# Miniprotein binders against Primase homolog protein: the designs that were tried, part 14

Target 1, 337 residues: Primase homolog protein, of Arabidopsis thaliana (Mouse-ear cress) (f4i6e6)
Amino acid sequence: MSENVPDHQSTNGFSSSDFFVPEEEAGKKVVLSKLVTLMRKLSEQGIDAQNCPPGVRSCLICPKCEVGDSGEKSLTLYIYPDGSSAKWTCRRKCGLKGVLQVDGKLVSKDPIGKVERKITVESIKLEPLCDEIQDFFAARAISGKTLERNRVMQKRIDDEIVIAFTYWQRGELVSCKYRSLTKKFVQERNTRKILYGLDDIEETSEIIIVEGEPDKLAMEEAGFFNCVSVPDGAPETVSSKEIPSESKDTAFKYIWNCNDYLKKASRIVIATDGDGPGQALAEELARRLGKERCWLVKWPKKSEDEHFKDANEVLMSKGPHLLKEAILNAEPYPLKS
Below, E stands for the ipSAE of ESMFold2; O stands for the ipSAE of OpenDDE; V2 stands for 0.75 times the mean of E and O plus 0.25 times the DockQ between their complexes.

## First folded at step 5 (miniprotein)

Design z2 (at its last look DockQ between E and O 0.01; V2 from the best seeds 0.00; counts 0 for: pae E 13.9 > 1.5, placed apart)
Fold by OpenDDE base, look of step 5:
Structure z2 (fold): chain B 337 residues (1-337), chain A 99 residues (1-99)
Amino acid sequence: as target 1 above (337 residues)
Amino acid sequence: SPELKQEIDALKELVQLLEDWAKELKQKAEELGDPELEKEAERLEQKIEKLKDEVKELEQLAENGDTEKLKEAIEKLLAKVMELLDEAIELIEKLYELE
């Protein structure tokens, strides 16, 4: 009588080890996400908090005092350890003070001018021009040599290649303007606004100002290396207001930022677009630069009833000689409005 | 996953932040003539270089599509980054007590 002892199959219940992400780690992830967001928002406010640890009182150069030359770290910054907020105060006469919350509340008595982000070709992932972009400029009568000299590059943004117009000052990359093949423009965020081709006018007594970056390149094909373009394009209309003070002239901040270069010029040739916006830009430039130094380009006739719009259109349609002639035939800027 | 890529990108930003803090610490320790603080900053830099290598390993894991292993690796790296942030903060606090 062999007693068949029933094998109790012990059902090893696989305890689903609930991965208890410790509440502390979830808390730390939230704090980090807040800190990253806060650092970005501080940078947007003109505070480089990169070397400013949370919970510590950091001393920074005050972006409003601009006493860069003294190296004086007069701005006290404090980032809260939880990443919820930051507070800053300048100890100098500027009295700069603010509080930023990660949720987006900003309380500042004085808007800090957005810190100009330093960029490099590598940091913004610029590439040499592909054949498609070379061909795009070739169709505009702009040579590869002119593109190379002006450091015209490309950037991949998602699946799109965009033209990158690089803005330099004293051999440093200051800004970049991106142009899609569909003519969408985007400026590199939180960068200094300057004229395109600024280094080309550092030692020139005569300057040509055009509206677009392609027009600056077109001027070079005509043999003019003393040409710059405006970063923001043309205003729709001339302002009926007096010229704002430097601190209030935000639309033309690029003129103020380039004032040391522009002061050296004895002659300024304005070669903006022939349309209403381009004429408005010409007036806005001339009144800031001094109309007595300014000359105005009249674009040649395209037909009996039409004029060419811009320098690049003249170059494409008639070649570099007629563009050169149009610039040489610039008239004194009208002193009477 | 787009989310895991965002976590890797956030870790890269934090590792960069640590690198910038370590450089600033070292430079300030040199300026103050504190050789102990300089040596602590240099140790922090060496730990940060290891974090950069671990970030590259995360990028490779992300390419290989092993989502579970990648999540665990991200969590471990995040813990190390947090420890080094705390260490960097302590060194910076010491620096501010010397200034």
Scores: ipSAE 0.013, ipTM 0.273, lowest interface PAE 8.6, mean pLDDT 82
Fold by ESMFold2, look of step 5:
Structure z2 (fold): chain B 337 residues (1-337), chain A 99 residues (1-99)
Amino acid sequence: as target 1 above (337 residues)
Amino acid sequence: SPELKQEIDALKELVQLLEDWAKELKQKAEELGDPELEKEAERLEQKIEKLKDEVKELEQLAENGDTEKLKEAIEKLLAKVMELLDEAIELIEKLYELE
């Protein structure tokens, strides 16, 4: 029988949903909900508690101590059975020690920070593309050759098949972003944020930056392989503040993570979406990368009052030649004194 | 220096978290009706309040620019924060039972 744990929140004001629920059953549901929350928060801290039962001291590999040949499990984890908190201590000299409350923030002597997960195609269960997804891309004018070159894959999530855009750095899988056919996006948790297609710009002096993965794929159909896309969404507006330091620039962490690739470029062509957020993204990128080496793409008109929104739309509507011309006609990014 | 300022900011966050925990632990002790644990939670709150005053003194020292004194004060204060963290963890263990 599970222990009943009093909720340390105010007892004044039972919720309407709890009015006729037996107190013991309601207490068990609260504890289960808290345990699920704790497991999620522990995972966010790099502590995989899936095989760590509450009420038992579990030994894990310390995320701060690098795993050597020994594989020593120096981290002791204890999850309180009432779901209120978890604590951990490393016995090695790194001194990692902390406690996490389900409703509070992490407290640690040496905060472990977010430890990047190491993933593989097999560990996250990626599959080769099925015909339905290949047809989806064919309708967007993206060939199977381009899909294969970019190692676009799929994954089954809750009996739904989603597109898997695989992110690689120097030949190793680093992250993966999923897109449902209904245009919902999810990224693998606790993985490094990098540019999509990063290895394609390792040795080039000219690069193209687009907003979405389909646009990177569209660029290849126009003959541009030196192209990357951003992993996150575009900001709504440009910040009026100075550029944050690396540690504070979380929304653009991928720029800092990819600096070794980006610093080598003598010419950076920014080809983000043609809407307000896409223009804000272009400005934020150019500010960080150095506007003096940036060029800006303006998408052509598709009617008297309307412009194409992005590279893939141009490709789908007018073919690779017009897309290629839009890129070649990029203009120097405006400089400000 | 920016590095020392980041350490001071981290100490401030830890002290705030400890204060939030002490309030929650006191509520838990009151819910359980254990007067000894209530007293322990109150003592923890008082130690954290004193620590907040020391953080203010540390911030004033940082404005004066004596880097060596600042480093020594940060190390001393960090040791006190870690001691209070240990006390908070022990109180959590008592309030939620270990067996």
Scores: ipSAE 0.000, ipTM 0.140, lowest interface PAE 13.9, mean pLDDT 78
ESMFold2 (binder alone), look of step 5: mean pLDDT 83; pTM 0.788

Design z3 (from g3a with W54F Y57E E68A K69E L76I Q79D Y80W L83E M87R; at its last look DockQ between E and O 0.37; V2 from the best seeds 0.54)
Fold by OpenDDE base, look of step 5:
Structure z3 (fold): chain B 337 residues (1-337), chain A 96 residues (1-96)
Amino acid sequence: as target 1 above (337 residues)
Amino acid sequence: SPELKQEIDELKEKVRKLEDEAKRLKQKAEELGDPELEKEAEKLEQLIEMLKDFVKELEQLAENGDTAELKEAIEILEDWVRELKSRAEELEKKLS
């Protein structure tokens, strides 16, 4: 009678030690994200908080006083270091006062109108192009003459020199877009979004729209002075939605801001990038501008299986004559999507 | 992105240099015995310590994969670093 001793399988329950991520780390992840959100919301209120670190009383030009010419920084802004809120007060007779919470609660007596910041070359510290940036454009087949006419400048940001694409309207500096040599783009905050080269199309019945500022410059090398570029680049995809009203069409606000120029055009040549985003931009532009006025550029073949991407690539690889030919050979924009 | 990592590392280095500068300025203010300049220097140190914390938060945002928020956060921190550098330069002029 062999007693089968039952093997007690000791089920060592591995207690999954729940890695308690300390509540303190979860709390910290929240502050910078709150501050980013708060900075964005301040900008939406027409408060340029760009150079306003948290925990500091910053002095700004009051958007309601419009006393730009006096340089008087009468608006005091304070951003809380926890990113929870910001508060502002004007010391002048306008009495502008508000509190913005990160949750979106705005306690303001006066809605700050979306005040577009006025800028000058001096106020944003633009300088003439150095040889390094001239050489960068020369490698792109863009001449110093084209750079000068388009008022391409530079800015020192810390120890880096960035390209400054200056946006003008009626001879006034309206905005600036900065490009690093590493292709980072930053737009001057709280400025009016317009097309690059807008003054070049004030009195023209034919307009060329390209994607990038370098493509606008490349078009000039091809002999086209009636070219503009879009400030925000291309969307990833065409919107399945109807075109928003002007007040809701935030992504294309630059089109609305330029409508007085664009309405004069009888012919609009769309010469955006040949890629998916560029095609999406072309469709979104054509929908807003009227497809019946639009023409679409097809970039020439680079190889048997590849097309040139943009105007600047055509210029660099084949020169101004082939770029000119590509623009002259634009086809009517497809009415059926 | 490797590029965004490099930008964070560059921000870390800028903040480190500002921290060293603020320590030097505080020591110089203490040596002069000016309580207003000492207080300005101490305030600068506190703001730099806050930036160091935000740079650590930026590293954590980089791990979470929100590239759009991360880029905006980098730009904001660069602006604040530049503002604090300008304040350090103003304090240096008062201590000279």
Scores: ipSAE 0.534, ipTM 0.860, lowest interface PAE 0.8, mean pLDDT 84
Fold by ESMFold2, look of step 5:
Structure z3 (fold): chain B 337 residues (1-337), chain A 96 residues (1-96)
Amino acid sequence: as target 1 above (337 residues)
Amino acid sequence: SPELKQEIDELKEKVRKLEDEAKRLKQKAEELGDPELEKEAEKLEQLIEMLKDFVKELEQLAENGDTAELKEAIEILEDWVRELKSRAEELEKKLS
């Protein structure tokens, strides 16, 4: 592996950073373990290296530069196969470059910092929906019209096609969350966290917040377009701590990022899942948004001992009318926790 | 963990299939006589041999029982296998 060096073209322009200098006290380590550490540290630096094998030059979108219309991949990254280090440089005027050593030493002339990636449909290789994905949604009572309106797309990962839920703000793609047909989830790394369907609540005084993207789509089948879903999963329990400051509230960063949309709402209907985590999510949302303007949906009974879990389940089982009634009958959120 | 062992076995099979495809592509590049395509095929084989070595290390990691590191390593190797498969497909198009 130590003999696998890149060609001269991929290393041109590296002045003092074009060397491999392992620290004297490196010690014995399994190379794969070093690479796991490097990948984690690269992610912490805002470099998305998921498609960047070691031993070969990879081109990425520079986290410091803007993407532009073309989705230019101006950042080059090389990960050494021995797991000792990774190096990068941007060929654009920003001049970003650096070296990250697995020994925990970062050497960078222009640190990346916390730079949100800018993405496009093309840069993350999204595709129009195939028949298989459309059939998957049809079985869940979600029409092709709703899929088209929400620009639900797909991505080929390995030999598999996954659903791509695209997150837009004022017509620009901001983030994307992927779902396999076996309910595995992956989000585009280091992208701005916003609500799904955010453009649908611009200029509205009433909004509906659901937990998952399929529930947002289900709400449209019941005639509710003023609906958004959260980008992350529900917490297991409500935090016992006070609400963190904006800079510290990382788990609910999307609330802060979407404040300009949310502060204008006079009525917020919270329609999260009917299980323990969904109720915890409702409480965390309500205490940040202001419980006085929040209403809570109670899902109807599925059977004597069970309630429907979420909006999509109600739609699939009982149709749009019962789903609509559940939303219209939302009750004021309890003011005392 | 039987689930993680199954994932490792599936990963081994993916790498084996990729190795077979890379050998076929190298043979095609040699028959075509294009030195740049031959270099690309050789590089692809070298990267796949690297992945084979990492799978062996993954198996050793599985014997030592660190589940969290094992899951991260599996995910990373799956991503790299996927990227090399994509590069193999690009090379095949050039050979056509």
Scores: ipSAE 0.653, ipTM 0.895, lowest interface PAE 1.0, mean pLDDT 82
ESMFold2 (binder alone), look of step 5: mean pLDDT 86; pTM 0.839

Design z4 (from p4a with K17M L24E K28E S86D L92A K93E; at its last look DockQ between E and O 0.35; V2 from the best seeds 0.00; counts 0 for: pae E 3.1 > 1.5)
Fold by ESMFold2, look of step 5:
Structure z4 (fold): chain B 337 residues (1-337), chain A 96 residues (1-96)
Amino acid sequence: as target 1 above (337 residues)
Amino acid sequence: SPELKQEIDKLKEIVRMLEDFAKELKQEAEELGDPELEKEAERLEQKIEKLKDEVKELEQLAENGDTEKLKEAIEKLLQKVRELWDEAYELAEKLS
């Protein structure tokens, strides 16, 4: 019999593929499956090994250490080429050390549970904005000055450039959300969920919450710098249940993570999208933040039959003055449950 | 030097594993019948073939010459290997 398995026909109830798969190719498939399994298990431990080929020691940012000077990569990782195991050691003060077997138990002196990954601009390969991305934002009435202030960057994936919205807390990069020019979104895995533009609300008693990063940038064109956007998509509907505990409130974890900033606000203007999901998001935010300190923006009419959807659309169509007026005319959030 | 020859040998083995990885991913993409994933797998294979050619050029450089140029070439190739491994894993996740 040949190495070529016949298509679409089995003899005597057996798959031809099972009987004629060359052993060398099957061995390679087994090793590949083990490597993929190890990578997944490492990710669950907060170790992002995507850029760590087997058989080579790789240096990573330690998931337990706070990053010191220039984003020091103190964690060494080695993935065995046969896919059997991986081992790691931190050379810094935390002393983290462990071994992970593909088909066995995690063996670690200082086990890392699921921890938030620490990242830097360099470690996730962010680049300064090219002209194409700047032109994309210019068409949305968002200036280069606003892009620079918010440290909007880019990343090259294959032959494609994507927008990188960088999330910062007290001057340190904590997460990043990517957007293709065709409006597809990806977020950095296992990073802390916070509000976009968080440092802009630390020193203010009034804050504005918008849904998307472009809307946060649009608010700056209207003169509002005390604005943040949410990192996740809007829910389709409002939950009928009581607000979950912090450990169960995964969809709104960013609210809990940012409590120290949010509790200082005396007035919170909710300016989410004007569609059904945006209204559901507004209710979920207001429930958690305290409706008594919340105001709700209603976007102005675009025509007799419809309203503008969001802040960026208002800015693009009517300019910063109308956007500013919409925010200033926000009404108290309804206290009815 | 012996250390640089050892590094080249390690690089060759990693590239062979990367090639095997890409071939498996291409087979899985073809079995799934997803034309976008098949295109991604073909692009990955093409990049690996170029990488194999660069390894051959590296071996020629090792015979002809400058240890400083050789060190720089090894570093560049290792970076490309890391990038392609990242791409291969990303494709593997999409095929899951």
Scores: ipSAE 0.306, ipTM 0.771, lowest interface PAE 3.1, mean pLDDT 82
Fold by OpenDDE base, look of step 5:
Structure z4 (fold): chain B 337 residues (1-337), chain A 96 residues (1-96)
Amino acid sequence: as target 1 above (337 residues)
Amino acid sequence: SPELKQEIDKLKEIVRMLEDFAKELKQEAEELGDPELEKEAERLEQKIEKLKDEVKELEQLAENGDTEKLKEAIEKLLQKVRELWDEAYELAEKLS
């Protein structure tokens, strides 16, 4: 009688370790997202809070007092550790004070007149382009002559060299946009937002608007000097809302800031990216500029199923002649949305 | 001083929030597949680890009872915290 020892199948219960992302980590992520949003909203108020850790009382130059020669850090800022809100108070006679809620309305009694910081090439430590940055543009079919005419410079930030796209108005440096070689963009803080290449369109009846600064440079290689680029990237989608009033149209403040230049144009060629965001930007530009003045560039085919994305891609792949042809073949902007 | 201990505890909390932020920025950089963002985030994490060690040194200094040296050390460390929060926000602006 051979006793059949029952094989105890040890059911290794794979306890599904529920990836409990601890409620604490989800809570932290929410706080951090609030802090980033709060920082952006503070910057929109002309409060540079980057050097202002949450829960610390930081002293800043008062944007309302800075109109005077005293570099005195008279503005006290406090960001709440939960990222829910920030409060500021100036200790000087300007009496500037406000509260910003991350999810709420700005409770500022004094609109901080956005004091546009004046900058110079020296004050922001811009340098002439090194060979590495020239080579980066050469690989994009952008010449040293085009870089020089457009005052493309560099800046050292820590151990990195970044491209500096300098924004000029009437021969004064107004803003700067920094680009890493890895395509990260940073705008110079508390500066006036304008179009890149604004001085090139001061007396032009025809204007070309592109998305990126490299596309503006690519347009020059095609022989178009009447080209500008937008300082802020394309919106993901067209707004279903009516065009905000100038005071509320913060995303397109650069259009309003350039309105005197843009009013002189009889013809505006929109040459934004061929993607969904670029199309959304085109519509948002056209509705502000007047669709009846606008023309839309269709990028040529790259393959049977693909189109070129932007002016620089056309230049790199097919050269300045095909880019010129694409701009000359712009169609009237569709009046029906 | 009870007040200086409360300032150190607050500094620890701020450094913890900065560490948590740098970890999120690193994760976002990894999700984007940008190796230079990842390296920038990793450099930020390394600076934060040094800052955490300097905070521990402040706790030891607080036990030794030198109140003036402790205040000066807290002010210096608060300045480094502000600088690293600047770097973290600049990195976040690059990831946005």
Scores: ipSAE 0.069, ipTM 0.600, lowest interface PAE 1.6, mean pLDDT 83
ESMFold2 (binder alone), look of step 5: mean pLDDT 87; pTM 0.847

## First folded at step 6 (miniprotein; from a18 with E13K D20K Q46L)

Design a20 (at its last look DockQ between E and O 0.01; V2 from the best seeds 0.00; counts 0 for: pae O 2.5 > 1.5, placed apart)
Fold by ESMFold2, look of step 6:
Structure a20 (fold): chain B 337 residues (1-337), chain A 96 residues (1-96)
Amino acid sequence: as target 1 above (337 residues)
Amino acid sequence: SPELKQEIDELKKKVRKLLKEAYRLWEKAFELGDPELYEEAFRLMLKILKLKDEVKELEQLAENGDTEKLKEAIEKLEQKVRELKSEAEELEKKLS
């Protein structure tokens, strides 16, 4: 057998040494990322927090009152030291006050076990992959080794065999998402919503987020195992509203459920689909996770007037080397002042 | 015809065996880290997967189809199997 030579290992500074950040220092980076996010959002509200240390009440000129008086610092601002939120109140009659949450954290917690089903491979009747499903993935340039590593399985629903994407947390089956060969989707009901491949990001400070399970599998063919995909579809457009509280953020519940994994990341590469909904998903993820620690993948052109839509399409057309290059060339996520 | 149905079954077995060999060659090309050999192995595998689909369609003709048309189609697909097997053997030499 030919010996494995790691010829396609990246030279763009993406090395294994970049992933060994001590847990205490990773926690400090997450808090600092949140503080930067809070300061940006405060600036968007007209509040300049550049010289306002966390944990200390600061007095600032009120942005609403500034036109009516000679510079009194009537606005009090408090930034929580953990980076979770900031609050402000104007002591004048204008009544300006508000609270910003960096990641939508609330006092109340989500009750995980209220309607949660416990499932096993046996209880939901999952089967090992048949030849037809393995051939389907081979046509997508996804090897049997990758399928085995991700415990991709199958299930018979009615007269049809469907792909079963199994969702695991710390070695236990948590949920399952089914896909027919005709792109129809069904999820196991009343199970916890988590990221696909969640165990693969527990030990790394750099994370890749893709939109679909096939894209997570495609990333592994390019040598990236620190990758997860979202369990739900992309929004059509970016919301103009504030980030909802945890109890109301139903479409992004998986972000809240996986916060302990995501908060440790010092760098998050967002590699969602290149269409309008995929770009909206990227924005919704970035604004929840902190744009300052996010990087964005832009998919290359596949023809004169079209770009590749996602990671699996790049892999199928250009092979693992060019997919790897697309990821390594990710650019900082655009910020808003 | 039971004889033609047996020939189709043997063709299915030949294609599955060839596809297993293509999977092995594709894995070997990946382990070598040679992008050109990887692409060659992948494209060969796709040709064999297409042949597999053609054999499945032929099986449908055996249930409802014209015996002489079926016989011609079997011969054509047998020739494709031999051609792709030759391509796999040449690829294996490059991987050795």
Scores: ipSAE 0.554, ipTM 0.859, lowest interface PAE 2.0, mean pLDDT 82
Fold by OpenDDE base, look of step 6:
Structure a20 (fold): chain B 337 residues (1-337), chain A 96 residues (1-96)
Amino acid sequence: as target 1 above (337 residues)
Amino acid sequence: SPELKQEIDELKKKVRKLLKEAYRLWEKAFELGDPELYEEAFRLMLKILKLKDEVKELEQLAENGDTEKLKEAIEKLEQKVRELKSEAEELEKKLS
């Protein structure tokens, strides 16, 4: 009796870890205005930054160290080149530390909390989609109109093009997630994690949550504009632990960051992948959002023994009508775990 | 061969370690706010992300049983890992 040890195919869920990009000349006036505002706000903190070039670590006299007479420049100041923020730290025992954002929140006195940086299309060198990337989406039954409305862009890096899924909140670019043609994902570093398509759900009582950005686009081809996708992929398994506090729920920080939108929803349709990770994500979403508000999509059969994996696969294989039917036939989320 | 499977698993570990390092370097480049070092760190990360696909191709080659092609592909990938590790060490020097 040969014990078939089940080969646990460890799906190495490489966490979508974070990207960044630098600003070019067209923003110079906006950057200068930000820098002037930042310099003023630094001065309000007792930090004379007048001779501190952006992008360089400057050493200054610490305003909290009464050691004016020693001339010791113990304060290290760094101004971001984009004028979005500045950070300072004193090397002396006074421990003076701070981060200033140009838009006004003095981010807490606590050490290097990854300050959510501001990004722009120009700062991250995004460009309109080339024909090759449009064709890549056309092969997925996603139209140029859906790409344009969702502000799907590209970034060129040498001879490589990556798809840029732009994350917006209230018409501001908050984050970006890059996808290589080889299905590698990476998100913008030190950016706010939110749902993809967040602005589409600001005024909606019904929300659809899918796993991938392509599935959000596929939902729009089916006529659903009230759809969002999760920025981070599915967990391998459901956590046996209680839901962490907001401060500890780092894997689902995007849910907390979107809580004001998600609270307005009376109905939440979960349309994650039909696989084990997608089911784990569905449970982790439903337990955070309230299972009583949740509905679960079952993907239609592909064959006698197989179901479609995701919204985009349904769209590609059967078209927008069957995808629409699958969403309309969502069942109440099981209350018993 | 069990040995070749072990070499592939070691390459997976090397690539995962190198990717973690590239992420650290990119955070450091951001913290320094140097646009050039930042784009260099981004390029390095994309190059390392490709090595993950090449590692999957080695797993498929290992299933197909072509032992000679698999050895040559492992050696080529080990060389790329060494080169990208050197690029990461150079970038770390520029970021210091």
Scores: ipSAE 0.064, ipTM 0.537, lowest interface PAE 2.5, mean pLDDT 82
ESMFold2 (binder alone), look of step 6: mean pLDDT 87; pTM 0.854

